# VHH binders against Flagellar brake protein YcgR (ycgR): the designs that were tried, part 91

Target 1, 263 residues: Flagellar brake protein YcgR (ycgR), of Thauera aminoaromatica (c4kar8)
Amino acid sequence: MAELSTPSPASPAPLDGGRGDELEKFTLRGARQILQLLQDLITHRGLITAHTGGGHSFMTAVLKVDEERGRVVLDPSPDPQANRRALAAPRLTCVTQLDGIRIQFPLVGLGEGQDKGRPALFAPLPAEMLRLQRREFYRLQVPLAHELSCLLKAEDLARKPVEVSARVIDIGAGGVAVVVPTGAAEFVIGGTLPACRLALPDGEPIELDLEVRNLNRQTQRNGTEQLRVGLRFAALPRAADTRIQRYIFKTERALNAKARGGL
Key: E = the ipSAE of ESMFold2; O = the ipSAE of OpenDDE; V2 = 0.75 times the mean of E and O plus 0.25 times the DockQ between their complexes.

## First folded at step 9 (VHH)

Design Y3 (from yc3 with T52Y E54G; framework vhh_7yz9_2; at its last look DockQ between E and O 0.01; V2 from the best seeds 0.00; counts 0 for: pae E 5.3 > 2, placed apart)
Fold by ESMFold2, look of step 9:
Structure Y3 (fold): chain B 263 residues (1-263), chain A 118 residues (1-118)
Amino acid sequence: as target 1 above (263 residues)
Amino acid sequence: QWQLVESGGGLVQAGGSLRLSCTASGFTVDDYYMGWYRQTAGNEREWVAFIYSGGSTTYADSVKGRFTISRDNAKNTVYLQMNSLKPEDTAVYYCAATYRFGSPLDYWGQGTPVTVSS
């Protein structure tokens, strides 16, 4: 008989590196700002997912800050193997979300010791901390049944105009990710696609300019090759932003109602 | 005064199921990080499962997919549902609570024995 895996609940994952320059304005590097944010995590007993690499992580919390020595004190895992992996890791990537704010920071040089006679983990203060409001990091995974699409005004390999109807797979405040058949158009990172049309379920399509931010080839479940295109919204009018946010919140509420046991 | 009382242990055949309960008095279970540990004779207590105040759960590799920890705030009780039991699961099972997760824990129950026969 084949083993049936229980689906794991979603865990906070680090933001990928392809968004680094987009996130710079939300990155704290001042010592006072970093200390204040760490104190907020201590005060609210914020649970942190510490990623050790290789798909491994453990839950922790900041117990205190030792300002004199420039160190943070972390609670160890109840799993001894997780603690050994953490001590062996060259970096921990710490991720948490407190009251709708996503917080991410690296720790290096992790060591073990004691704090007031109890085991603890220690690391130098992080040199940076990322702090984002939900709308600045959240991407709604578009339900397949919605069949959301975006009409892209692009060029083919012969540099001739072509319109491509692309399925939207995720959407957030700053952009969308779409999928297209391989070879449907030529996409260049940094390139602009003017006058594209995003079709939301309610109302007329939104006309907007899109900037190509990343490209990734993907293999569908059935083996079909397609191209994932990450697109940023250029200068988005307030009305368009409002419609996008309304779609996101309405869809998320509907999904949450279904998950709570609505038939 | 606080107290943790485990119940639901017993003898079960391999492949069977048991549900352990841990009822707290003197404090509210959702204010603490709650866990289950187990111990065989002559060995240290080993971690089994942990439920955090926000509801997130984590499990030892040896029980993942077979055991489920849960919390009922109305009954001030934490449960360990143990399915597909193996003889290796034979142990005394302890409920534990702490205001800071990790080791050492602040509060322990007296334990409930579980025996899984082959």
Scores: ipSAE 0.173, ipTM 0.636, lowest interface PAE 5.3, mean pLDDT 83
Fold by OpenDDE, look of step 9:
Structure Y3 (fold): chain B 263 residues (1-263), chain A 118 residues (1-118)
Amino acid sequence: as target 1 above (263 residues)
Amino acid sequence: QWQLVESGGGLVQAGGSLRLSCTASGFTVDDYYMGWYRQTAGNEREWVAFIYSGGSTTYADSVKGRFTISRDNAKNTVYLQMNSLKPEDTAVYYCAATYRFGSPLDYWGQGTPVTVSS
């Protein structure tokens, strides 16, 4: 009887940088605030998904805050490979939820050692922590069946204009994340893609300017490499914003209904 | 293409100073956490210093008070000023960039060798 490994609940993905500017207002940078939030995580034994890049993550927890040394102590993964990945990564992205509030924070400078004779991971205290209510930065994971796409006007390596049809994988009020084949175009973080076209199911494509905010190379299970591009809406007309919000709301409602066994 | 290029490595006497540079291409350094790592032959890479997008910095204990990481956004370059160098600082130094949001995307330079003679 092959124990059907219950698919581990999809680890919450980090918020895409497509909303970087909008995220600033939700970013805690005060040392006291950061310490308090970390202590709250300890107190509530909050499980943290630690993302190491390349689509890899592991479950951890904040075990201790060492204020004297200015470091946080994390529970290492039972998987040695996950720990190796964490140590090799310039940044660990920690994602958790406390009282319905999404918390995301980066850790850099990871090291391994022992805390009270137990293996532990160590990192300097985070310089910033995101604290977001779900309503503030909800990003809808776009169902594959909706086949949302965005026509990107970009440039190739030769700076020749190219149009790339990109699949939209998530959408929010502030932007979209798309996937493109590796090498389809050259993207520069902070660069603007003018006159792109976002296709929604409810009508004509929306023409909009997009700003590249995040890039992530992903290797699919089949070995194919894709580029995930986080895009911010640079100039979103009010009508377009309304359409996007409507789509998100409608889709979310449908997904929730389905999850409840209604459809 | 996204690239980090390190420079400034070389031979220096103990107690001397070096300044490493890391120039980014294809992205702007102010949106990234920029860092330095070092690696010796046969050992694992160890982090040395980071500068956050907001300009705050952090250092490994081994280099604290001796090394300074800084950034020039206009030049899209990160620097590591290394003072009071010790033979133990001998390593290949690597520049790293990681975007502050989302899933980690890491860029690495080719490395620049630093040799501190006794």
Scores: ipSAE 0.349, ipTM 0.740, lowest interface PAE 1.4, mean pLDDT 86
ESMFold2 (binder alone), look of step 9: mean pLDDT 80; pTM 0.812

Design Y4 (from yc3 with T58I; framework vhh_7yz9_2; at its last look DockQ between E and O 0.02; V2 from the best seeds 0.00; counts 0 for: pae O 12.1 > 2, placed apart)
Fold by ESMFold2, look of step 9:
Structure Y4 (fold): chain B 263 residues (1-263), chain A 118 residues (1-118)
Amino acid sequence: as target 1 above (263 residues)
Amino acid sequence: QWQLVESGGGLVQAGGSLRLSCTASGFTVDDYYMGWYRQTAGNEREWVAFITSEGSTIYADSVKGRFTISRDNAKNTVYLQMNSLKPEDTAVYYCAATYRFGSPLDYWGQGTPVTVSS
């Protein structure tokens, strides 16, 4: 069958600069680590969005690392105006992914020249590279035997308070997905559900605020309808986060051990 | 033997549309960055659009929103859909293949002329 490519959407934006202290633990500063990560981008032919400021960006790639001169070599844009913007910018913010992990790094002092007789852009090696792991989106499929539930403090169609006990079908560092009967409450994407209660097997329920991120209607075999509600954790205290991570880790280990060979 | 053959050029009224095709032989188009350039008399060729080997597309500012590049791997063909054509789009259009965005280009077609009358 024929395959047609569609146009790509707009380039990803850099992370907000106001998160600097929170991002420090994901920041690589060792020369060997930086060189290895750049080499991985070269080996996997990773495409990079280079942001020049003012909402402008261009697509590039790392062609090689010149360790002797302490420089990276970049593929110029085919658009001369994009190259001029890049050379005029005081700083490029480069954004890409490697195996689903976000990578972001600054380049300063960009210059033009040639590499083996072909046009190229040059910059000193970055002093730091952000490598953001995505463990927060891992979603454990909750075993039915655990009967994990979340008491939702929501509203009905008439805007009256209702409490809905919802079964948790998956859970991750950033949120849960639950199922409720259609019509049990009114949910609005972007809406907040304050003071909900997540019941884990250990200890008392966790009180937390949830934000509705998505809604999916489902029809069961008997014709009844249910609603899958995707919920993000908001303002999650450290102790609550620790309990959720412990539950995920213990359950995943138990499921893996059972799959590999119980008696 | 590697060849690129453009087709689909012609005369069109301003505001009209035209679709160019570029069929490759001797290599597969999804192994390369494939693109379109255009050239007016007395000028250097200017870049119009690229589609990467991975399928990402990029466009020159002058054509963004009006032109769409696409690829049909089964037919080994790259297309340029040109909408809302303007007289300044008048040029000979060349298909190209390369390993890099920057110059020099590795392979060029013979070109297909496009004339946009007002």
Scores: ipSAE 0.258, ipTM 0.698, lowest interface PAE 3.6, mean pLDDT 83
Fold by OpenDDE, look of step 9:
Structure Y4 (fold): chain B 263 residues (1-263), chain A 118 residues (1-118)
Amino acid sequence: as target 1 above (263 residues)
Amino acid sequence: QWQLVESGGGLVQAGGSLRLSCTASGFTVDDYYMGWYRQTAGNEREWVAFITSEGSTIYADSVKGRFTISRDNAKNTVYLQMNSLKPEDTAVYYCAATYRFGSPLDYWGQGTPVTVSS
């Protein structure tokens, strides 16, 4: 019985603090709230994408909250290099989802050790956790069969303009995540990609400006490397927003119907 | 601590060759785009050559055919072989590490001077 390796859920990209004021209402700073949310992550065995910077990340989980020591215990990566990066990083940005709600929190002061004789990563409890309930932050995992793509206008390492056809892997009201081949282009976080084209199944491509918000280097099982790029809609026309929302809704409905055995 | 240390700079005659080395510490060079920049007094720093994590190489037009960038992962070192040197190649050469795909995080060495005499 070949264990169907469940495709590793697309690692949610960290949201760079947009307008800090808007996110404040979604930020938990209470010690009890933080502990509860971490405990919920443990209970649900929530997979966490831990971003170490520079487009590197690894999958982890909260294994334990040590309230006495004021620390969180994380599952280390099976990749020693990822662990080294994590330990060297001034900040770990942890991103996960629980019940459709995006959760993001920083960890600083990572250390390695053992928990009950098993290798573990340790960090002080986060000072804050972001819990995003807004629909705008919801990301639909795009079915492979839909073959959504985004034509990115970017630059290569030599700053030569290049166009990259990127597969859209998730989409939300606020942006898309795409995957691009290694070396296809250079992306700078905070940079704008002007006049890109998002292809939806329902009509002509949408021309839009995209802002690079996250970079995540991914190694596929076959050893092929790809870059996941989180892109925010920098300027989205209302008509385009409506089309995107319609697509998301329609797709979600179809997926739910299928999950219920209706299709 | 992440560091880049350049070496191999010096004085060379026009038409001569020089090999620069850049040794990384605290990170592995194959995780990054490793490259060389050069800067002359009063000018902006310009890129010279890069090697990608995959081992692909890119060169500025001014050095194509003359310079070769390479990497030794075991030594965690990047090299710049400079052949057919010209007086115009006189500069301080800096080693840099950048995350693949244009990360804003760049690591720089302190630089090594190269002087090409006519």
Scores: ipSAE 0.000, ipTM 0.243, lowest interface PAE 12.1, mean pLDDT 84
ESMFold2 (binder alone), look of step 9: mean pLDDT 81; pTM 0.815

Design Y5 (from yc3 with E54G F101W; framework vhh_7yz9_2; at its last look DockQ between E and O 0.42; V2 from the best seeds 0.00; counts 0 for: pae E 14.7 > 2)
Fold by OpenDDE, look of step 9:
Structure Y5 (fold): chain B 263 residues (1-263), chain A 118 residues (1-118)
Amino acid sequence: as target 1 above (263 residues)
Amino acid sequence: QWQLVESGGGLVQAGGSLRLSCTASGFTVDDYYMGWYRQTAGNEREWVAFITSGGSTTYADSVKGRFTISRDNAKNTVYLQMNSLKPEDTAVYYCAATYRWGSPLDYWGQGTPVTVSS
């Protein structure tokens, strides 16, 4: 009887750095707030996925906060190689969840040592911590079959107005990621695209303003270059927000049902 | 090409001072934590100092009170002022830039040697 190793719950990946400006409002920088949140993690024995880069991660926990020394004590990995990677990494990205809230924080300056005679990892206290509700950080990967699109009102290199129909690849409460052909328009990070139209399956397109937050060139398997554009909802009416949330919820349920063999 | 370039290393007598510089090219360091590591022959790289994007600084105990890390975002440069240098500070010093929100984009310099003679 081969023990079906229950697939280890996919370690939560760090948030995409392309959202940096959007994340500021969710960033804690107060020393007291940071300490409290770390203590909460300790109290709740929160397991933390520590990302060391290169697609590598290990499970850890905050064991102790040493306020006097201004450091956190982490549980080392049982894998020596993971610990070596952690120590070699310029940054450890810690991701966890507490009461449905995603917590993410960077640790820099890792060292190894002993705490009370046990091997431990040490790092200075994080200077900042992200605290995000699920609705704030969740991005639904849009099924290809849904064919979500966003009509972008942009400019070309000559600053001539152009309309670009972009495929929506992911959607969340805060925005969408779209793909456009390279050269279809000029996008500037921080720029606003006014009066765009997001097409949802449940009705008329939503007119909204979008802010360009991220630009990534991607090469497809077929060698074609595409531009991935991360877009923030600049001003989202409540009705539109409700529709988007409904879509996300409905789609997630459907995907989960399918994954369970129900569809 | 995205790179970090260290400079300012060299030979100095014990008790002397050096100022290391690390300049980023190809990317802006505004959202990056900047830091210094050092490595001696046969040993693992050790953390020396970091400065956050917000300007908060942290130091290893071994250099605390002697070294000062600072940054100039307009110049895309991080500095390490090293005072009261000791022979044990002899190492190759490496600059690092890490994106604050978990981007896979981490950058290392090629290193600059610092030798402190007794």
Scores: ipSAE 0.372, ipTM 0.746, lowest interface PAE 1.3, mean pLDDT 87
Fold by ESMFold2, look of step 9:
Structure Y5 (fold): chain B 263 residues (1-263), chain A 118 residues (1-118)
Amino acid sequence: as target 1 above (263 residues)
Amino acid sequence: QWQLVESGGGLVQAGGSLRLSCTASGFTVDDYYMGWYRQTAGNEREWVAFITSGGSTTYADSVKGRFTISRDNAKNTVYLQMNSLKPEDTAVYYCAATYRWGSPLDYWGQGTPVTVSS
């Protein structure tokens, strides 16, 4: 079931040029590396959330690797409908953690059968596995009370410079997401916004070059339209990275303390 | 805004070959896992082959050794070379794209019919 929520990288991809390129450097492709990682999951009895699509998932585990046939053996769900969804799915996205590292891998060609007289699910070995430390996938949802902002140096429809003060809604090691009123500026996926300024509470604003990675139009409850802009940090200096990580760490600790001691 | 267009389907005798093409417009295939799927009348779509953004391939057991998926990012195109075709390969073949770690398939093509006569 869904008792243990696992972070998912299911966020929409940019229309052109995607987060897939950003994750490539964390991708294992070597057969020996993949086999060893799967064996580690077996040894530690790691629980895996298997996503079948359409918002559906089930809990499973890698029971073994059948090296002679080049396939993994998974524990089936006790829910027959979950098994039917898994067998019908174009792919199974498996997500788990081992020693604090997020591990994600696709399985395609899932089939059913028996393993040692027990029902089991089978798939070819994954061709790739993603291995991420928390900082590579985590995005802090910025509390509204912090009013964190980023000054964007963008262009209007006539391609003339305009400055937009945008509210930061999430922040991670690789970038931020901001919201702006619809029409405040023109943004182009892949476009660069030079010399923007990210205002953190603990010092002077950080001057950053930002790259537009995604755009989503939103309608607020009161009918007001706004634009969510996903922005990637270009060439983030170590000092800026440290300040961002410190903000994330302190804010997360404060949010956790509030949740334990009351709201 | 985006489109996947399949081509190369048709009639072929058992034991024959076909090459399917899938060309993307409105986005580049470089960052996507690309796949081929097929659907027979009265059945749900089934997966046939996948190629990762890095070029690694995997196949359904029913087609392994007979089908080859490939990509040409310069032409924004993915191919499925189908050899030693059997009547059970008769289906409408669909091209699809998804992000390597992300949501269920983001983009689907129109489909191209393939008929394999005995």
Scores: ipSAE 0.000, ipTM 0.180, lowest interface PAE 14.7, mean pLDDT 78
ESMFold2 (binder alone), look of step 9: mean pLDDT 82; pTM 0.822

Design Y6 (from yc3 with F101L S103E; framework vhh_7yz9_2; at its last look DockQ between E and O 0.05; V2 from the best seeds 0.00; counts 0 for: pae E 19.6 > 2, placed apart)
Fold by OpenDDE, look of step 9:
Structure Y6 (fold): chain B 263 residues (1-263), chain A 118 residues (1-118)
Amino acid sequence: as target 1 above (263 residues)
Amino acid sequence: QWQLVESGGGLVQAGGSLRLSCTASGFTVDDYYMGWYRQTAGNEREWVAFITSEGSTTYADSVKGRFTISRDNAKNTVYLQMNSLKPEDTAVYYCAATYRLGEPLDYWGQGTPVTVSS
């Protein structure tokens, strides 16, 4: 009886999470903006995952915005139990995507009723809606075969300038995650690494300033320790941004094509 | 406002125990991977423990057998039970949530300090 060695859950990749305060710039609180976004969801028939808590969710859609009453009308679940959970929940967390933008908003004070003779859920208009552009938050896992690297200009423990060639493991419009050998340099969260060089496969390296956002020590299966460094682009020239975006899109397309068996 | 709020930090003697809590506000954590990180005075933030939406747990080697991560979806809260605390466990502990491991759509708390006195 071969003990199926349950694959040791891969060490969770360090969260390159933005601070809650960083989300403020993506939060809509204006009544007109909120109404417009809800209307856009209606127009595009956007499916919404509504989380009711306790590990439960259901699919819904915004059916109508009632501006006069200051409420949103949602499509109820075909599952009566889901609707009961929704009504009992202190908060409904709605998640959807429109045009590659992740949208998240809370609804509170849910009620049930009828809209034009059809069962519906009602809630007051959300006070805020979060819009996260995929391009800003999406991180492409860089294929190993691409061998992307970033030359980091950092300091060692003695504050001596050192250059570290780091492998890029993920990339997005907002930054990169890299891996470096432990002890290669000293990194400080919030610190700036000036005049670094990001190597893309399509041309000359991009010179850019990087801000350290996250540090995570990882032990590999082979016992080797590595430091994962989450880096934000501090000042990205427009041309560089375009190149990075192009690389991401091209790579994503290729990966998707491969996943579909097209390659 | 979408946020994680940590609590339960404080001063404890070596060998003692603490229980940290992290409560989400503005969103539910039902589908999130929940994790604890810690940052020491050396400005390194390291992962401590993770719990999946399915309840699977993973621990850093430094805390295995001593720390336990758990979640209560009904309370929208994740916990870190820390036993047999050591001076080297002194750090600011941060809660984090993500829909998918390695993806950038995550939330961080402000952190709760833990000091273990020898």
Scores: ipSAE 0.018, ipTM 0.415, lowest interface PAE 6.8, mean pLDDT 83
Fold by ESMFold2, look of step 9:
Structure Y6 (fold): chain B 263 residues (1-263), chain A 118 residues (1-118)
Amino acid sequence: as target 1 above (263 residues)
Amino acid sequence: QWQLVESGGGLVQAGGSLRLSCTASGFTVDDYYMGWYRQTAGNEREWVAFITSEGSTTYADSVKGRFTISRDNAKNTVYLQMNSLKPEDTAVYYCAATYRLGEPLDYWGQGTPVTVSS
C-alpha cells in the first residue's frame, strides 16, 4: 500500500489469484453461459463497479452484447478521468451483484466509440466470468432416514490406518459434517483424509479428498458421546459437484412437499 | 478519495474483548468483500477474516470461534468483535476491501493497534 514500485512481471489476473483452484467451480467459461449472464445483467440493468487498478474505479453498466462481433458495450463514466484510466488500463475488473449473486469478470482491450450516436466503451467478450452463489455456504440437514454415509480413511490413536464409516448429518457445496463415535479415529484440524468415499443414493460412492476443518464433541440425551467432524471437499470434480447439488435440491423439494402436505 | 479508517484498538487484558470498527469513505462497502488483517513487528501481514457482500463469513483457524466479522452497510462500516483475546493476538489490525475473492485490494486503512497483556 505504501509501495509505488511495480514488479517487472505482469500482475496476476484477478480471477486467477492464489485461490484460483478453489474458485474453479464458480467460473463460467462457456460462450453461451457468458452471453446468458451478460444478457441477464442488461435485462435487470445491473450496475457494475469497474476497477482500473491502483485503487481507482468507476460505475458502469452493460448496454448491449454484439454477438456477431464478439463485443460487449459499456456505459462510459461522466467523469473524464475515470474514462481515461479505463482506456489506459490493461484490464478492467468488473464486479456486480444480480439477485444476491456476486458476479466478477475481466475485460481487456477496452476501446471507445459510439453506440446509437452516444459515447460508449467497447471490449471483447470476457473469456470467463465468476459467479459466486449464496448456496456455496448452504448446508442441508440430512434426514436420518436417508442414512447417508462417508467412508473416512483416517488414522487411529496409534497412528495406524483405519477406515471409519461416518454418518453424514449435513451436506453443502463445500463439504459435509459427519459424526463418529469418540475414539474411532484421531482427527487433526487441517489434516487431509485422502480417498474417502461419499455414498449418495444415485450411484457408486464418490471418491474424494477431505480436509478436517472443525471438531466438536457432542453428548446426546442418552449420554452417548460422539465427535462431529466438519470436512471440506478438496478439488471436487464437476461430476461429483453435480451429483451433490442434485441430492440437495431433490431432498429440499421433498422436505418442503412433506411440510406443505402435512398441513 | 477512497479511505478506510479503523478504530477501537487499545490495551486489553488476556481473556478480554475489543470491538474494532472500519468506516469507508469515497466508496460503498456494499459491493465489496471486506476483510481484517493483522501484522506483528517484522512479520508478514496475515489474514484474519472476510465477509462477503452478501454477509457470508470466513475466518482464519487461529481466530475461529473467538472473532466475529460483521457489516452495517447503512453506516458504511465493518466490525471485528474480538473475544477471549490472547497475547498472541497482539498486532496492528488493518481493514481492507477487495473485489476479487481471497485477495485484498489496495484499499487499506492506517491500522489500529491492539495489545493484549498476559
Scores: ipSAE 0.000, ipTM 0.089, lowest interface PAE 19.6, mean pLDDT 78
ESMFold2 (binder alone), look of step 9: mean pLDDT 81; pTM 0.814

## First folded at step 10 (VHH)

Design P1 (from K4 with A33V; framework vhh_7pa5_2)
Fold by ESMFold2-Fast, scan of step 10:
Structure P1 (fold): chain B 263 residues (1-263), chain A 121 residues (1-121)
Amino acid sequence: as target 1 above (263 residues)
Amino acid sequence: QVQLVESGGGMVQPGGSLRLSCAASGFTFSTYVMSWVRRAPGKGPEWVSTISPLGGSTSYADSVKGRFTISRDNAKNTLYLQMNSLKPEDTALYYCARDLDYWDSGTFDIWGQGTQVTVSS
């Protein structure tokens, strides 16, 4: 393959609101804990996806925490339309990841102005922050060298059965994200793809049912379009869960070892 | 491992324009605040301009405000400085720098080798 185009990784999506009670044990509400976590995001330069509602989001970062004024300072989008949507939104849902830990928090009362003469967005400190340390919410970016694939059983645009081999771009205990050529199959959010086959290294493919959670179209450098599909494991057998978990931990350790040795 | 390589300098007459580029490698460019810093012959370094990680916020030294524009292309790991209405006093080595502290100080940990800008008639 001479082409160097590849689908870009997608930003994390917000968790479902119906999980509120289950997530309470992972929710930080102490002012000092919230300040420390925000400071950790600054120190580690965590990029944040801010969801403004209506399927819209933009990339931002926490530039500083202003403890005296009780607010966070955010990097504005270079797109003025994204900033306008954010300022009009009743709430931002901010999602990021720090060392494999999912972090999510709301910001209410977004304003714009300047901090020390520099354009900025600001909001009051969040009253709560979700910090998920559980492996089931961790997403491993799959190395291209692993050639991880999932054979999807779907329907084409004519509603005829079709099998599509999709490249797995990320994987967690709860699901995978895959890329497929645009038009290869029709996907419906909430629809189930039965008896799909996930190919992991060192073993037979895992047969499992996948639920479509999200869809995103991506245009490659060469002008071709690909579809990114987020898929949830609908009913994961214990043996399959163990194999997926082992793959994630093994790959994470190898990537961490390379990062330390490569520096 | 971490490298910043500047280019685009040269000789130009007063009132002319130059566009400087800085190619970054060995780190996640999009997560860092980046700055341009210059050093005139026989002088210490002078901060010129800063840009936030995603490019939504920029700032400039009073001496260049309205004449220079800082920008970045995170997909190409490249920082730019568009220099218009150049003056003899802009003659300096221009450095691309990785900035650790956007708001409270100009703390730079990685610098490029610099690109020479000479404004003379």
Scores: ipSAE 0.213, ipTM 0.691, lowest interface PAE 4.8, mean pLDDT 83

